# Designs tried in a protein design chat: VH-VL binders against q8ixk2r445to577. Part 160

Target 1, 133 residues: q8ixk2r445to577
Amino acid sequence: FFGMLQNKGLTDYCFDYNPPDENQIVGHQVILYLCHGMGQNQFFEYTSQKEIRYNTHQPEGCIAVEAGMDTLIMHLCEETAPENQKFILQEDGSLFHEQSKKCVQAARKESSDSFVPLLRDCTNSDHQKWFFK

## First folded at step 8 (VH-VL)

Design p22 (framework fv_zigakibart)
Fold by ESMFold2-Fast, scan of step 8:
Structure p22 (fold): chain C 133 residues (1-133), chain A 119 residues (1-119), chain B 107 residues (1-107)
Amino acid sequence: as target 1 above (133 residues)
Amino acid sequence: QVQLVQSGAEVKKPGASVKVSCKASGYTFTGYAMHWVRQAPGQGLEWMGYINPYSGGTKYNEKFKGKATMTSDTSASTAYMELSSLRSDDTAVYYCAREPYGDYYFDYWGQGTTVTVSS
Amino acid sequence: DIVMTQSPSTLSASVGDRVTITCRASQDISNYLAWYQQKPGKAPKLLISAASTLQSGVPSRFSGSGSGTEFTLTISSLQPDDFATYFCQQYYSYPYTFGQGTKLEIK
């Protein structure tokens, strides 16, 4: 599956990766931004290794969560996906991060109107349900 | 380069409706939220709301909910803002303004459309 | 709603003067503040974003500072082209709100 990764609860927001310097694509936080259909910054691929890949640049980026953190950041993809880069897209639309046992939720970025995907305890909230568009 | 060109001045009587247009050029129209900001004489700038031209999704300032309706036409790269049931206190200059990618301020503005409501 | 208050409402100054305009937010908005310049009969023009980031093409005599609830716009050496009304805007939370404006006029 591939395309825009849209949130069911936060209905007009999609996974987005907009690094300040396109020549350095790793190390920045993944955000949620208004879905725009232009591809690139919002084009992701869900792989058989349970990765969420950012394919706009080479080398490809893979979404990861560092130990003890709840933010999603862009790392370089590896030949064998490490555990911190594995997300199970479940039938109900939840994205389960295997290493932390938590789910990806659309959330406000520290009381601003900026939104980001964050790891939270799994619930049946529509803010934890995602689909490729 | 980026340009936002708005429709011309309008004079309307109370109770009428008016639809202001904002034609965008120089960028991918669907990639950027379009906001509307009003400037009434003596009241400063008031944010009215925005439209996402890609989805048609809108968000309104509660003050303008039910008064303003925002739409867009992707094929024409044009955003619209319609005011209904005009009253004299709707007299103002109305601006469209673009939100830069991934931020929430306004990097480009239309020249403004003056709407005058008089009997 | 977050209320933005500017001071002064009107400021008289001479060419070459150092001018400071203040903007206060009714709650902490971090650095989510923009400054706009508006000349008579024209649309506002973005000068500064994120409290202190000068936009391309804006003269270096303009600078912004502050965080939280208190912000300032400074023009280090006022030029004739700078006589205008200046507005601050918070973009921390919807609805976005503007200060009432500071009119900078010739002394």
Scores: ipSAE 0.461, ipTM 0.842, lowest interface PAE 2.4, mean pLDDT 90

Design p23 (framework fv_zigakibart)
Fold by ESMFold2-Fast, scan of step 8:
Structure p23 (fold): chain C 133 residues (1-133), chain A 119 residues (1-119), chain B 107 residues (1-107)
Amino acid sequence: as target 1 above (133 residues)
Amino acid sequence: QVQLVQSGAEVKKPGASVKVSCKASGYTFTGYAMHWVRQAPGQGLEWMGYINPYSGGTKYNEKFKGKATMTSDTSASTAYMELSSLRSDDTAVYYCAREGYGDYYFDYWGQGTTVTVSS
Amino acid sequence: DIVMTQSPSTLSASVGDRVTITCRASQDISNYLAWYQQKPGKAPKLLISAASTLQSGVPSRFSGSGSGTEFTLTISSLQPDDFATYFCQQYYSYPYTFGQGTKLEIK
């Protein structure tokens, strides 16, 4: 799959990566932003290695969750996907992070009016359901 | 260049409705949320709400719910804001403004449309 | 709703002066603050975003600072083109709100 990764519960929001420093594309948090259909910052690829890849800039980025954290951070992709970069997109739309055993949920970012994807205990909430468009 | 061009001034009687247009050019219309802001004569700026032209999704300031309706026409790259049941206190300059990407401030503004409600 | 208060409401200054305008939020808004310039009969124009980020094409004599609840817009050496009304805006939470404006007048 590839395209815009949209949230079922926050129907107008998509995965978005807009690094504040274009000279370094990794190390920054993935956000949710109003879906716009332009590709670019909202264009992601779900791979057979269970990675969520960001191909708009070079080198290619892969979404990861660092140990003990709940935020999704852009890392460099590796030849063999490490466990912290593997997400299972399930048939019900949940994105399950294998290493932490948690699900990706659309949430309001603390201390701001923006939205971000965060790891949370898995529920059947529409805020934890994602699909490619 | 990014440009937002609004429709011309309107004079309406109380109880009428008015529909203001905002035609966008110089960028991908569906890529940015379009906000509406009003300014009563001699007063400050008041945020009314926004529309996402890609999805048609809207968010309104509570004060304008049931009063303002925001729509868009993707093929014409035009956003619309309609005010119903006009009253004298709706007299104002109405601006469309484009949201900055990922930032939520307003990076480009239309020239404004003056709406006068007189009886 | 977050209330934005500007001071002063009116400021008289001369060309060449260093001018400071303050904006206060009724609650913590981090750095989610923008500054706009509005000339008579014209639409507002974005000067500064994220409290301190100068927008492309805006003269370097403009600068912004602050975080939390207290913010400042500074014009280091006032030019004739700078006489206008200045507005701050929080975009921390809905509804977005603006300060009442500071009118910068020729002394």
Scores: ipSAE 0.009, ipTM 0.641, lowest interface PAE 7.8, mean pLDDT 87

Design p24 (framework fv_zigakibart)
Fold by ESMFold2-Fast, scan of step 8:
Structure p24 (fold): chain C 133 residues (1-133), chain A 119 residues (1-119), chain B 107 residues (1-107)
Amino acid sequence: as target 1 above (133 residues)
Amino acid sequence: QVQLVQSGAEVKKPGASVKVSCKASGYTFTGYAMHWVRQAPGQGLEWMGYINPYSGGTKYNEKFKGKATMTSDTSASTAYMELSSLRSDDTAVYYCARENYGDYYFDYWGQGTTVTVSS
Amino acid sequence: DIVMTQSPSTLSASVGDRVTITCRASQDISNYLAWYQQKPGKAPKLLISAASTLQSGVPSRFSGSGSGTEFTLTISSLQPDDFATYFCQQYYSYPYTFGQGTKLEIK
């Protein structure tokens, strides 16, 4: 699967990676932004290794969650996907991070109307349901 | 060069409707949210809402719900804002403004459209 | 709604002066604040985003500072082209709101 990774509950918002420095594309937080259909910052690939890859720039990025954190950040992809880069996209649309036993949820950044994907306890919320478009 | 060109001034009678256009050029129209901002002579700037030209999804300031309708035409790279049931207090300059990608502030503005409502 | 209050409403100054305009938010908006310049009969022009980031093409005499609830716009050495109305805007939460504006007039 590949394309725009859209949220069922927070409709019209997609996974987006918009780093401020073109020369340093890893290490920044993944955001949610209005879906725009242009590919680029919103084009992701879900791989057989259960990675969410960002291939718009070289080197290829893979979404990861560091131990003890709840934010999704961009890391370099590895030949064999490490556990912190593995997400199980389930039949109901939930995106389960096996290492932490948590689910990816569309959430506010602080109390603003800026949105980010965060790890949260798994629930039946539509804000934890994702699909490729 | 990014440009937003708005339609010309309108003079309307109370109860009429008016549709203001904003033609975008110099960038991919569907990639950026388009906002509308009102400026009345006795007031500052007032945010009305936005449209996502890709999806047609909209967000309105509660004050303008039922009064303003935002639409877009992707093939023409044009955003529209229609005001219904015009009253004298709708007299204002209406601006379209492009949202900067991922950062929400307005990086480019149209020149403004003056709407005058008089009997 | 977040209320944005600017001070002063009108400021008289001379070319070469250092001027400061203050903008206060009724609640914490982090650094989600922009400054716009508007000349008579023209659309607003973006000067500063994220409270302190100067936009390309804007003269370095303009600077912004602050975070949370209190923000300032400073013009270090006023030029004739700078006489205009200045607006702050929060883009932290909907509805987005603007300050009432500060008119910078020739002394």
Scores: ipSAE 0.796, ipTM 0.923, lowest interface PAE 0.9, mean pLDDT 93

Design p25 (framework fv_zigakibart)
Fold by ESMFold2-Fast, scan of step 8:
Structure p25 (fold): chain C 133 residues (1-133), chain A 119 residues (1-119), chain B 107 residues (1-107)
Amino acid sequence: as target 1 above (133 residues)
Amino acid sequence: QVQLVQSGAEVKKPGASVKVSCKASGYTFTGYAMHWVRQAPGQGLEWMGYINPYSGGTKYNEKFKGKATMTSDTSASTAYMELSSLRSDDTAVYYCAREKYGEYYFDYWGQGTTVTVSS
Amino acid sequence: DIVMTQSPSTLSASVGDRVTITCRASQDISNYLAWYQQKPGKAPKLLISAASTLQSGVPSRFSGSGSGTEFTLTISSLQPDDFATYFCQQYYSYPYTFGQGTKLEIK
């Protein structure tokens, strides 16, 4: 699977990675932003190693969650995917982070109307359902 | 160079409708949300809503629901804002403004379209 | 809705003066605040985003500061081109709202 990773509940929003400096692609939080269909910042690949890759730039980035955290951040991809970079895309659309036993949910950043994907206890909410477009 | 060019001034009768255009150039039109902001004579700025030109999805300020309709034409790189059932209090300068990618504030503005509703 | 209040509403100053305009939000908006300059008959122009980030091409005499509910725009040495109306805007939550404006005029 590859393309725009769109949320079922937050219907016009897609995974997006928009780092401030194109020469430093790692260390920033993945956001949710209005889907635009151009690829670029919203083009992701789901790999056989259960990675969500941002490969429109080199070196390639892989989405990760640090132990004890709930935010998705961009790390460098490794030859063998570490456990914190593995997400199981389930048939119902859930993105399950196996290491934490939590699901990726579309959520507000603080109390604002800017949105980010965060790890939350798994529910049957449409805000936890994702699909490639 | 990014440019937003709006349609010319309009003078309308009460009860009429008006459709203001905002033609974008210098960037990929579908990549950026387009917002509409109104400024009544001698007043401050008032946010009306936005459209995602890629999807056609919109979000309106509750105050303008049922009064304003936002649309876009991707082949023409043009956003539109239509006002229905015009009243004297719709007299204002209407601006389109582009949202800075991923950041939400407005980095470029159209020159404004003056809409005058005759009493 | 978040209410944005600017002070003063009108400010008289001379070329070379240091000018400070304040903007207060009715609730915490973090640093989701922009400042715009508007000259008569013209569209607003973005000066500062994220409370303190100067936009490219804006003279360094302009600066912004603050977070939460209180913000300031400072012009360190006023120039003739700076006489205009200044607006703050929160983009923390919908509907986005603007301050009423501060008109900077010649003393």
Scores: ipSAE 0.781, ipTM 0.918, lowest interface PAE 0.9, mean pLDDT 93

Design p26 (framework fv_zigakibart)
Fold by ESMFold2-Fast, scan of step 8:
Structure p26 (fold): chain C 133 residues (1-133), chain A 119 residues (1-119), chain B 107 residues (1-107)
Amino acid sequence: as target 1 above (133 residues)
Amino acid sequence: QVQLVQSGAEVKKPGASVKVSCKASGYTFTGYAMHWVRQAPGQGLEWMGYINPYSGGTKYNEKFKGKATMTSDTSASTAYMELSSLRSDDTAVYYCAREKYGSYYFDYWGQGTTVTVSS
Amino acid sequence: DIVMTQSPSTLSASVGDRVTITCRASQDISNYLAWYQQKPGKAPKLLISAASTLQSGVPSRFSGSGSGTEFTLTISSLQPDDFATYFCQQYYSYPYTFGQGTKLEIK
């Protein structure tokens, strides 16, 4: 799958990565922003290795969660996906981060000006349901 | 250079409708939410809602549901806000405002359109 | 809805004064607060976002502080160009709401 990764509960909001410098793609937090179909900041690929890849840059970026953290950040992709970069998109739309045993949820965070995807305990909330469009 | 240029002042009778336009330039129109905010004479600011120009999706402040209709024309890079069944207390300056990318406050505002409702 | 209350509603001051405007939210909004300046007959202008982040081009005499339910906008040394109405806005949840405004007048 690839395209815009949208949230069911936070209607019309998509995974978005818009770093200040296009030549510095790593280290910044993934945010949620209004789906705009332009492809640049919101075009992601879900791979057979369970990665969420940022497709519009070379070298490719891969979403990761560092141990003990709850934020999704952009790292460089590796030839063999490390465990912190693996997300399981389940049939019910949950995006499960197996290493932490938590689910990705659309939420506000004090350190960000926007809604962001965060790891939270898994629930049946629509804010934890995602789909590609 | 980002600009939001609104249509001119309108004087309407009670019961009429009015459609205010907001023409955007200097950026990709479909990449940003466009919000509408009104300000009654001598009063504060009141958020009405927004439109996503890409999807046409809208979100209204509950008090404006059924009263305001937001639309957009991507080929003209123009957002519209139509207010129906006008009453004297709809007299206000109506602003369009662009949402800052990746944040949810307003970085650019139109100059405002004065709508006066009187008999 | 989150109710935003500003104090004072009107403030009289002289050039060179340090002035502080307060904004209170009816519930915790973290730091999701913006400050706008509006001059008569003009659209509002963004001054501060995220409670304390000064926008590019805004004079450094302006500063914001606070989190949760209590926020302040401070002008360290008032200039003639600063006489205007100031509004706070929460963008924590929909509907977005604004304070009633604080009019800063010449003393």
Scores: ipSAE 0.482, ipTM 0.839, lowest interface PAE 2.3, mean pLDDT 90

Design p27 (framework fv_zigakibart)
Fold by ESMFold2-Fast, scan of step 8:
Structure p27 (fold): chain C 133 residues (1-133), chain A 119 residues (1-119), chain B 107 residues (1-107)
Amino acid sequence: as target 1 above (133 residues)
Amino acid sequence: QVQLVQSGAEVKKPGASVKVSCKASGYTFTGYAMHWVRQAPGQGLEWMGYINPYSGGTKYNEKFKGKATMTSDTSASTAYMELSSLRSDDTAVYYCAREKYGYYYFDYWGQGTTVTVSS
Amino acid sequence: DIVMTQSPSTLSASVGDRVTITCRASQDISNYLAWYQQKPGKAPKLLISAASTLQSGVPSRFSGSGSGTEFTLTISSLQPDDFATYFCQQYYSYPYTFGQGTKLEIK
């Protein structure tokens, strides 16, 4: 699968990586932003190794969750995907992070109307269901 | 060069509808949210809502729900804002404004369309 | 809704003066604040984003500061081209809201 990774509950929002400096692709939080269909910041690839790759820049980035955190951040991809970069896209659309045993949920950034993907306890909420478009 | 060009001034009678257009050029129209902002005579700026031109998805300020309708035409790179059941207090200058990608503030504005509601 | 209050509503000044206008948010908006300049008959023009980031092409005499609930826009040496109305805007939460404006007039 590849394309825009869209949320079922927040129907107009897609995974988006918008780093402040285009020359540095790692270290920043993945956000949710209005889907635009142009690829670029919203083009992701789901790989057979259960990675979510950001490949609109070289070197390719891979979404990861650092120990003890609930935010998704961009790391450099590795030859063999480490556990913190593995997300299981399940048949019901849930995106399960095996290392933490949590699911990716579309959530508010604090009390603002900015949205980000965060790790949360798994539920059957549409805000935890994702699909490629 | 980013440009937002709005339709010309309108004079309408109470009860009529008006549709203001905002034609975008110099960038990929579907990549940026388009917002609408109202300015009544002698008053400040008031946010009305936005449209995502890619999806057609909209978010309205509660005050304008049922009064304003936002649409877009991707083939024409044009956003529209329609006001229904016009009253005298709808008299204002209406602006379209482009959202800065990922940062939410308005980096480019249309020149404004004056809508006057009078008999 | 977040209420944005500007002070003063009107400010009279002379060319060469240092001018400061303030903007207060009714709740913490971090640095999600923009400043716009509007001249009569014209659309607003973005001057400053993220409370203190000067936009490209805006003269360096303009500066912004503040975080949380208190913000200021300063013009270090007023020029004739600067007589206009200035608006602050929060983009922290919907609905986006603007201050009522500060009209900067020739003294």
Scores: ipSAE 0.532, ipTM 0.863, lowest interface PAE 2.1, mean pLDDT 91

Design p28 (framework fv_zigakibart)
Fold by ESMFold2-Fast, scan of step 8:
Structure p28 (fold): chain C 133 residues (1-133), chain A 119 residues (1-119), chain B 107 residues (1-107)
Amino acid sequence: as target 1 above (133 residues)
Amino acid sequence: QVQLVQSGAEVKKPGASVKVSCKASGYTFTGYAMHWVRQAPGQGLEWMGYINPYSGGTKYNEKFKGKATMTSDTSASTAYMELSSLRSDDTAVYYCAREKYGNYYFDYWGQGTTVTVSS
Amino acid sequence: DIVMTQSPSTLSASVGDRVTITCRASQDISNYLAWYQQKPGKAPKLLISAASTLQSGVPSRFSGSGSGTEFTLTISSLQPDDFATYFCQQYYSYPYTFGQGTKLEIK
């Protein structure tokens, strides 16, 4: 699959990577933002290695779980995907991180109306359901 | 380069409806949320809501639910805000404003459309 | 709703003065605060975002500071072009809300 990775519960929001500095494209947190259909910051590819790739810049980035945290960050892709970069997109739309046994959920940043994907205990919430569009 | 050009002034009677337009140029229209803000004479600014021009999805300030309707025309790069059942206290300058990508504050504003409601 | 309160509502000053406008939020908004300048008959113009980030093309005499609930806009040496109404805005939570405005006028 490839395209916009949209949330079922937080309608109209997509995975987005918008780093503030063009000279440092890795290490920043992945966000959720209004879907816009332009590709670019919202264009992701789900691979056979269970990676979520961001290929707008070279070298390509891969979404990774930040060490010791529940946040998703951009990291450089590796020839063989490490466990922190593997997400199982299940038939029900859940995005399961096997290493932690948690699911990716659309969540508020603090109490604001800014949104980010975070690892949370798996539930049947629509906020944990994702699809490519 | 980025410009937001709004429709001209309107004078309406109580109970009428008004539809204000905001034509965008100099950027990809579907890539940015468009917000609407009004300002009554001599008063402060009041946020009305936004539309995502890509999806047509909207978010309204509760005060304007059922009164304001936001739409967009992608082919014309134009956003619209319609106010129904006009009252005298709807007299205001209505602005469209573009959201800065990923940052939520307003980086560009239209020049404003004056709507006067009088009998 | 988050209530934004500006102080003072009106400020009289002379060219060359250092002026400070305060904006208070009824709850913690982190640094999700913008400052706008509005001249009579014109749309608001963005001056400062994220409490302290000066926008491109805005003179360096303008500065913003603060976080949480108390914020300030400072003009270090007032120029004739600066007489206008200034608004703060929180963009932390919907509905977005503005302060009532501070009118900066000639003394």
Scores: ipSAE 0.763, ipTM 0.913, lowest interface PAE 1.0, mean pLDDT 93

Design p29 (framework fv_zigakibart)
Fold by ESMFold2-Fast, scan of step 8:
Order: structure tokens, then sequence, then C-alpha cells
Structure p29 (fold): chain C 133 residues (1-133), chain A 119 residues (1-119), chain B 107 residues (1-107)
């Protein structure tokens, strides 16, 4: 799949990567922002290796779970996807992180001005349902 | 430079409708949510809702559901807010305000449109 | 809805004074609070976001602090341009809500 990764519960909000420094594209938190269709910050590729790739910059970035945290950050893609960069997009729309056995949820966090994707215990909440548009 | 320019003052009778416009310039119109906020004379600010100009998706404060309608025209870079079934307590200055990218607060505001509802 | 309450509603001060305006939220909003300045006949202007982040072009005499339910806006040394009404806004949850405003007037 390619496109904007949108949340079912937080309607009209998409995965967004907006790093403050274009010369340092890795290490910053992935946020959620209103879907705007301009590509760039909101264009992602879901690969057969279960990666969510950010192809706007070279080298390519891959969404990863931040070590010891519940947040998602941008990291460099690797030849073999490490476990913290693998997300299983389920038929019901849940985005399951197999290493932690948790699901990605649209939520608030103190360290962010915006909604962010966070790892949470899996529930049937629409805030944990995602789709490519 | 970012600018939001609103339509001129309106005087309406109770029961009428009014449509306020907000023309954006100096940025990519579809990249930012446009919010509407009103201020009754001598009173505080009241959030009405927002529109995503890209998708046309809207979110309303429950108080304004069925009363306010927000739309946008991408080719004209203009957002609209229509208020129906006007009452005297709808007399206010109506502002459009752009949402800060990545932050959910308002970085630029229109100059305001005064709407007066009187018989 | 989250209710935002400002105090005082009006305060009188002189140029050079240090003034503090308080804003209270009816529930925990973390740091999702913005401060705006509004002069008569004008639209509000953003001063501070995330409770304490000063916006570009805003004089350094303005500062914000607080988290959770109690927030303050401080002006360390009042200038003539600072006499205005100040509003706090929570953006933690919809609907967004504002305080009733604090009018800062010349003593």
Amino acid sequence: as target 1 above (133 residues)
Amino acid sequence: QVQLVQSGAEVKKPGASVKVSCKASGYTFTGYAMHWVRQAPGQGLEWMGYINPYSGGTKYNEKFKGKATMTSDTSASTAYMELSSLRSDDTAVYYCAREKYGGYYFDYWGQGTTVTVSS
Amino acid sequence: DIVMTQSPSTLSASVGDRVTITCRASQDISNYLAWYQQKPGKAPKLLISAASTLQSGVPSRFSGSGSGTEFTLTISSLQPDDFATYFCQQYYSYPYTFGQGTKLEIK
C-alpha cells in the first residue's frame, strides 16, 4: 500500500512526519495531523516486510518503536527489518506491533503538541484502526 | 506573508442566514485546518468548529451543529461559514483562524466580520 | 466541556510593573494551553503555545508556566503596548475552550 495512513476514530487525521531540521531526518517523533494530500510529510509505503517507509528523503526512513518508550520515531531503514520496525496491518484495521504485542493508537502525550501514534494494549477502539487512503 | 481577509459587516433580521468568507493567501490553503471563532460584544471567545480544506471534512462544537455550516473553495483559497436561523444572541464578531501545523492552536487570524442581528 | 477560568477578570498596573495572570482548567490538560493578546477592535494574536513556548516575534518579557490545571502568564516589565485583554485557550480536547479574558488596563 502507498498513501496517507489515516485513523478511523480520529477521523481525517493521518500519520505525519515533520522533522524540524531537513538535514536530520531521523530520531524525531511521528505525529498525527489533518490529512492534506500534499504527499511529503504524509506519504508512506507499507512494504511486504511489514515496514512503514517514509520515502520523501534519502536515505529512506522507517517508522520504529522508540527504545523503552511507547512512541514511534523515524529511523533509518535496514536491509533486514528489525523487530521494532515491523507493524502488521490486520484485516480489521489494527496496526499490531508483534515484538511488544501492542497496537498503535491515536492518542495524546505530554511531550507533543499534537495527537501522536502510541503503543497501547490492543482493544476494539476505532482509535486503533488504520487504513491507507 | 500569511494573510486571512474576511468579508464585510452584515446586518440581518432574526430568522435569516448569513455567509461569512475568509480568503487565504501566502501559504498552501489545503495544508492547514481553518477554524471559526466568534466573540459576542464585550465577551470572550467561543470556538465554533473547523474545516479541513483538503478533504472538506468538518468538526463542529455541538452547540453549532445544525446551525453553522463550514465549506471551502480550494480554487479561490477561501473558507466559508454560514449561520442559519439567526437570533439576536448570534450578534458577534466572527473570526477565521488558521491552525498551526503540528500544533492545535491558532497562529494567524482574520480581521473579523461583525454580524448584527436585529429586527 | 473543559471550563477555563481566568483571574483576575481585570487588573490595573503601571508601566514597568510585573504582572501575573492565572488560568485554571476544570480538568487536567497537561501543557496543551495557548495564550493570546487582543487589543480593542483587533483580532487575537498568539503569544505562547504549549503553556511556555514563546512565539517568534513576541517580546521576551512575556513568559508562561504551568501544567495540568493551573497556568500563569507573566509580563516582567509592562510596556505601553501591553495594555490589552489576554485569553487562555485549551487545545487538549474538542470543543476547544477559552478563558473569559483578563483585561489589563492602565492604573
Scores: ipSAE 0.504, ipTM 0.851, lowest interface PAE 2.2, mean pLDDT 90

Design p3 (framework fv_zigakibart)
Fold by ESMFold2-Fast, scan of step 8:
Structure p3 (fold): chain C 133 residues (1-133), chain A 119 residues (1-119), chain B 107 residues (1-107)
Amino acid sequence: as target 1 above (133 residues)
Amino acid sequence: QVQLVQSGAEVKKPGASVKVSCKASGYTFTDYAMHWVRQAPGQGLEWMGYINPYSGGTKYNEKFKGKATMTSDTSASTAYMELSSLRSDDTAVYYCAREKYGDYYFDYWGQGTTVTVSS
Amino acid sequence: DIVMTQSPSTLSASVGDRVTITCRASQDISNYLAWYQQKPGKAPKLLISAASTLQSGVPSRFSGSGSGTEFTLTISSLQPDDFATYFCQQYYSYPYTFGQGTKLEIK
């Protein structure tokens, strides 16, 4: 799959990567922002290694979760995907992070209406359901 | 060069409806949320809601839900805000405002459209 | 809803004065605060975002500070073009809310 990764419950929001430093593309948190079809910040590739890749930069970025954390951070991709960069997109739309055994959920950042994807215990919530558009 | 140009002043009778337009230029219309803000005469600013021009998705301030309807026309790069069942207390200047990408504050504003409701 | 309260509602000052306008949020909004300037008959203009980030093209005499619940806008040396109404706005949570405005007028 390649496209905008959109949330079923938070229906107008998509994965977005908008690093504040143009010279350091990795190390920043992945956010959710209003879906639009033309911006490069919202196009991701889901690979056969179960990676979510950000291909607008070289070297390519891959979404990862650091040990003990619940935020999604952009890291450099590796030739063989490490466990912290593997997400299983399930039949029901759940995005399951294998290493932590948790699901990616659209969640408020600091109780604001600014939203970010976070790891949470897996539920049947539509906020944990994702699809490529 | 970003510009938001709104339709001209309107005078309406109670019970009528009015549709205010906001034509965008100088950027990709579908990449930015468009918000609407009301200012009653001599009063402060009040957020009404926004529309995502890409999806047509909307979010309303509860106070204006059922009173205001937001739409957009992508081919014309124009956002619309319609007020129904007008009352005298709907008399105000209505602004469109573009949301700064990813940051949520308003970086550009239309010049405003005055709507006067009188008998 | 988050209530934004500005102080003072009206401020009289002379050219060359240092003026300070305050804005208080009813709950913690971190730094999700913008300041706008509105002249009579005109649309608001963004001056400051993220509590303290001066927008491009805005004179350096304007500055913003604060975080959490208390914020200030300062004009270090008032110019004739600065007489206007100033609004703070939180963009932390929907519905977005504005302060009631501070009218800066000639003494």
Scores: ipSAE 0.051, ipTM 0.687, lowest interface PAE 6.1, mean pLDDT 88

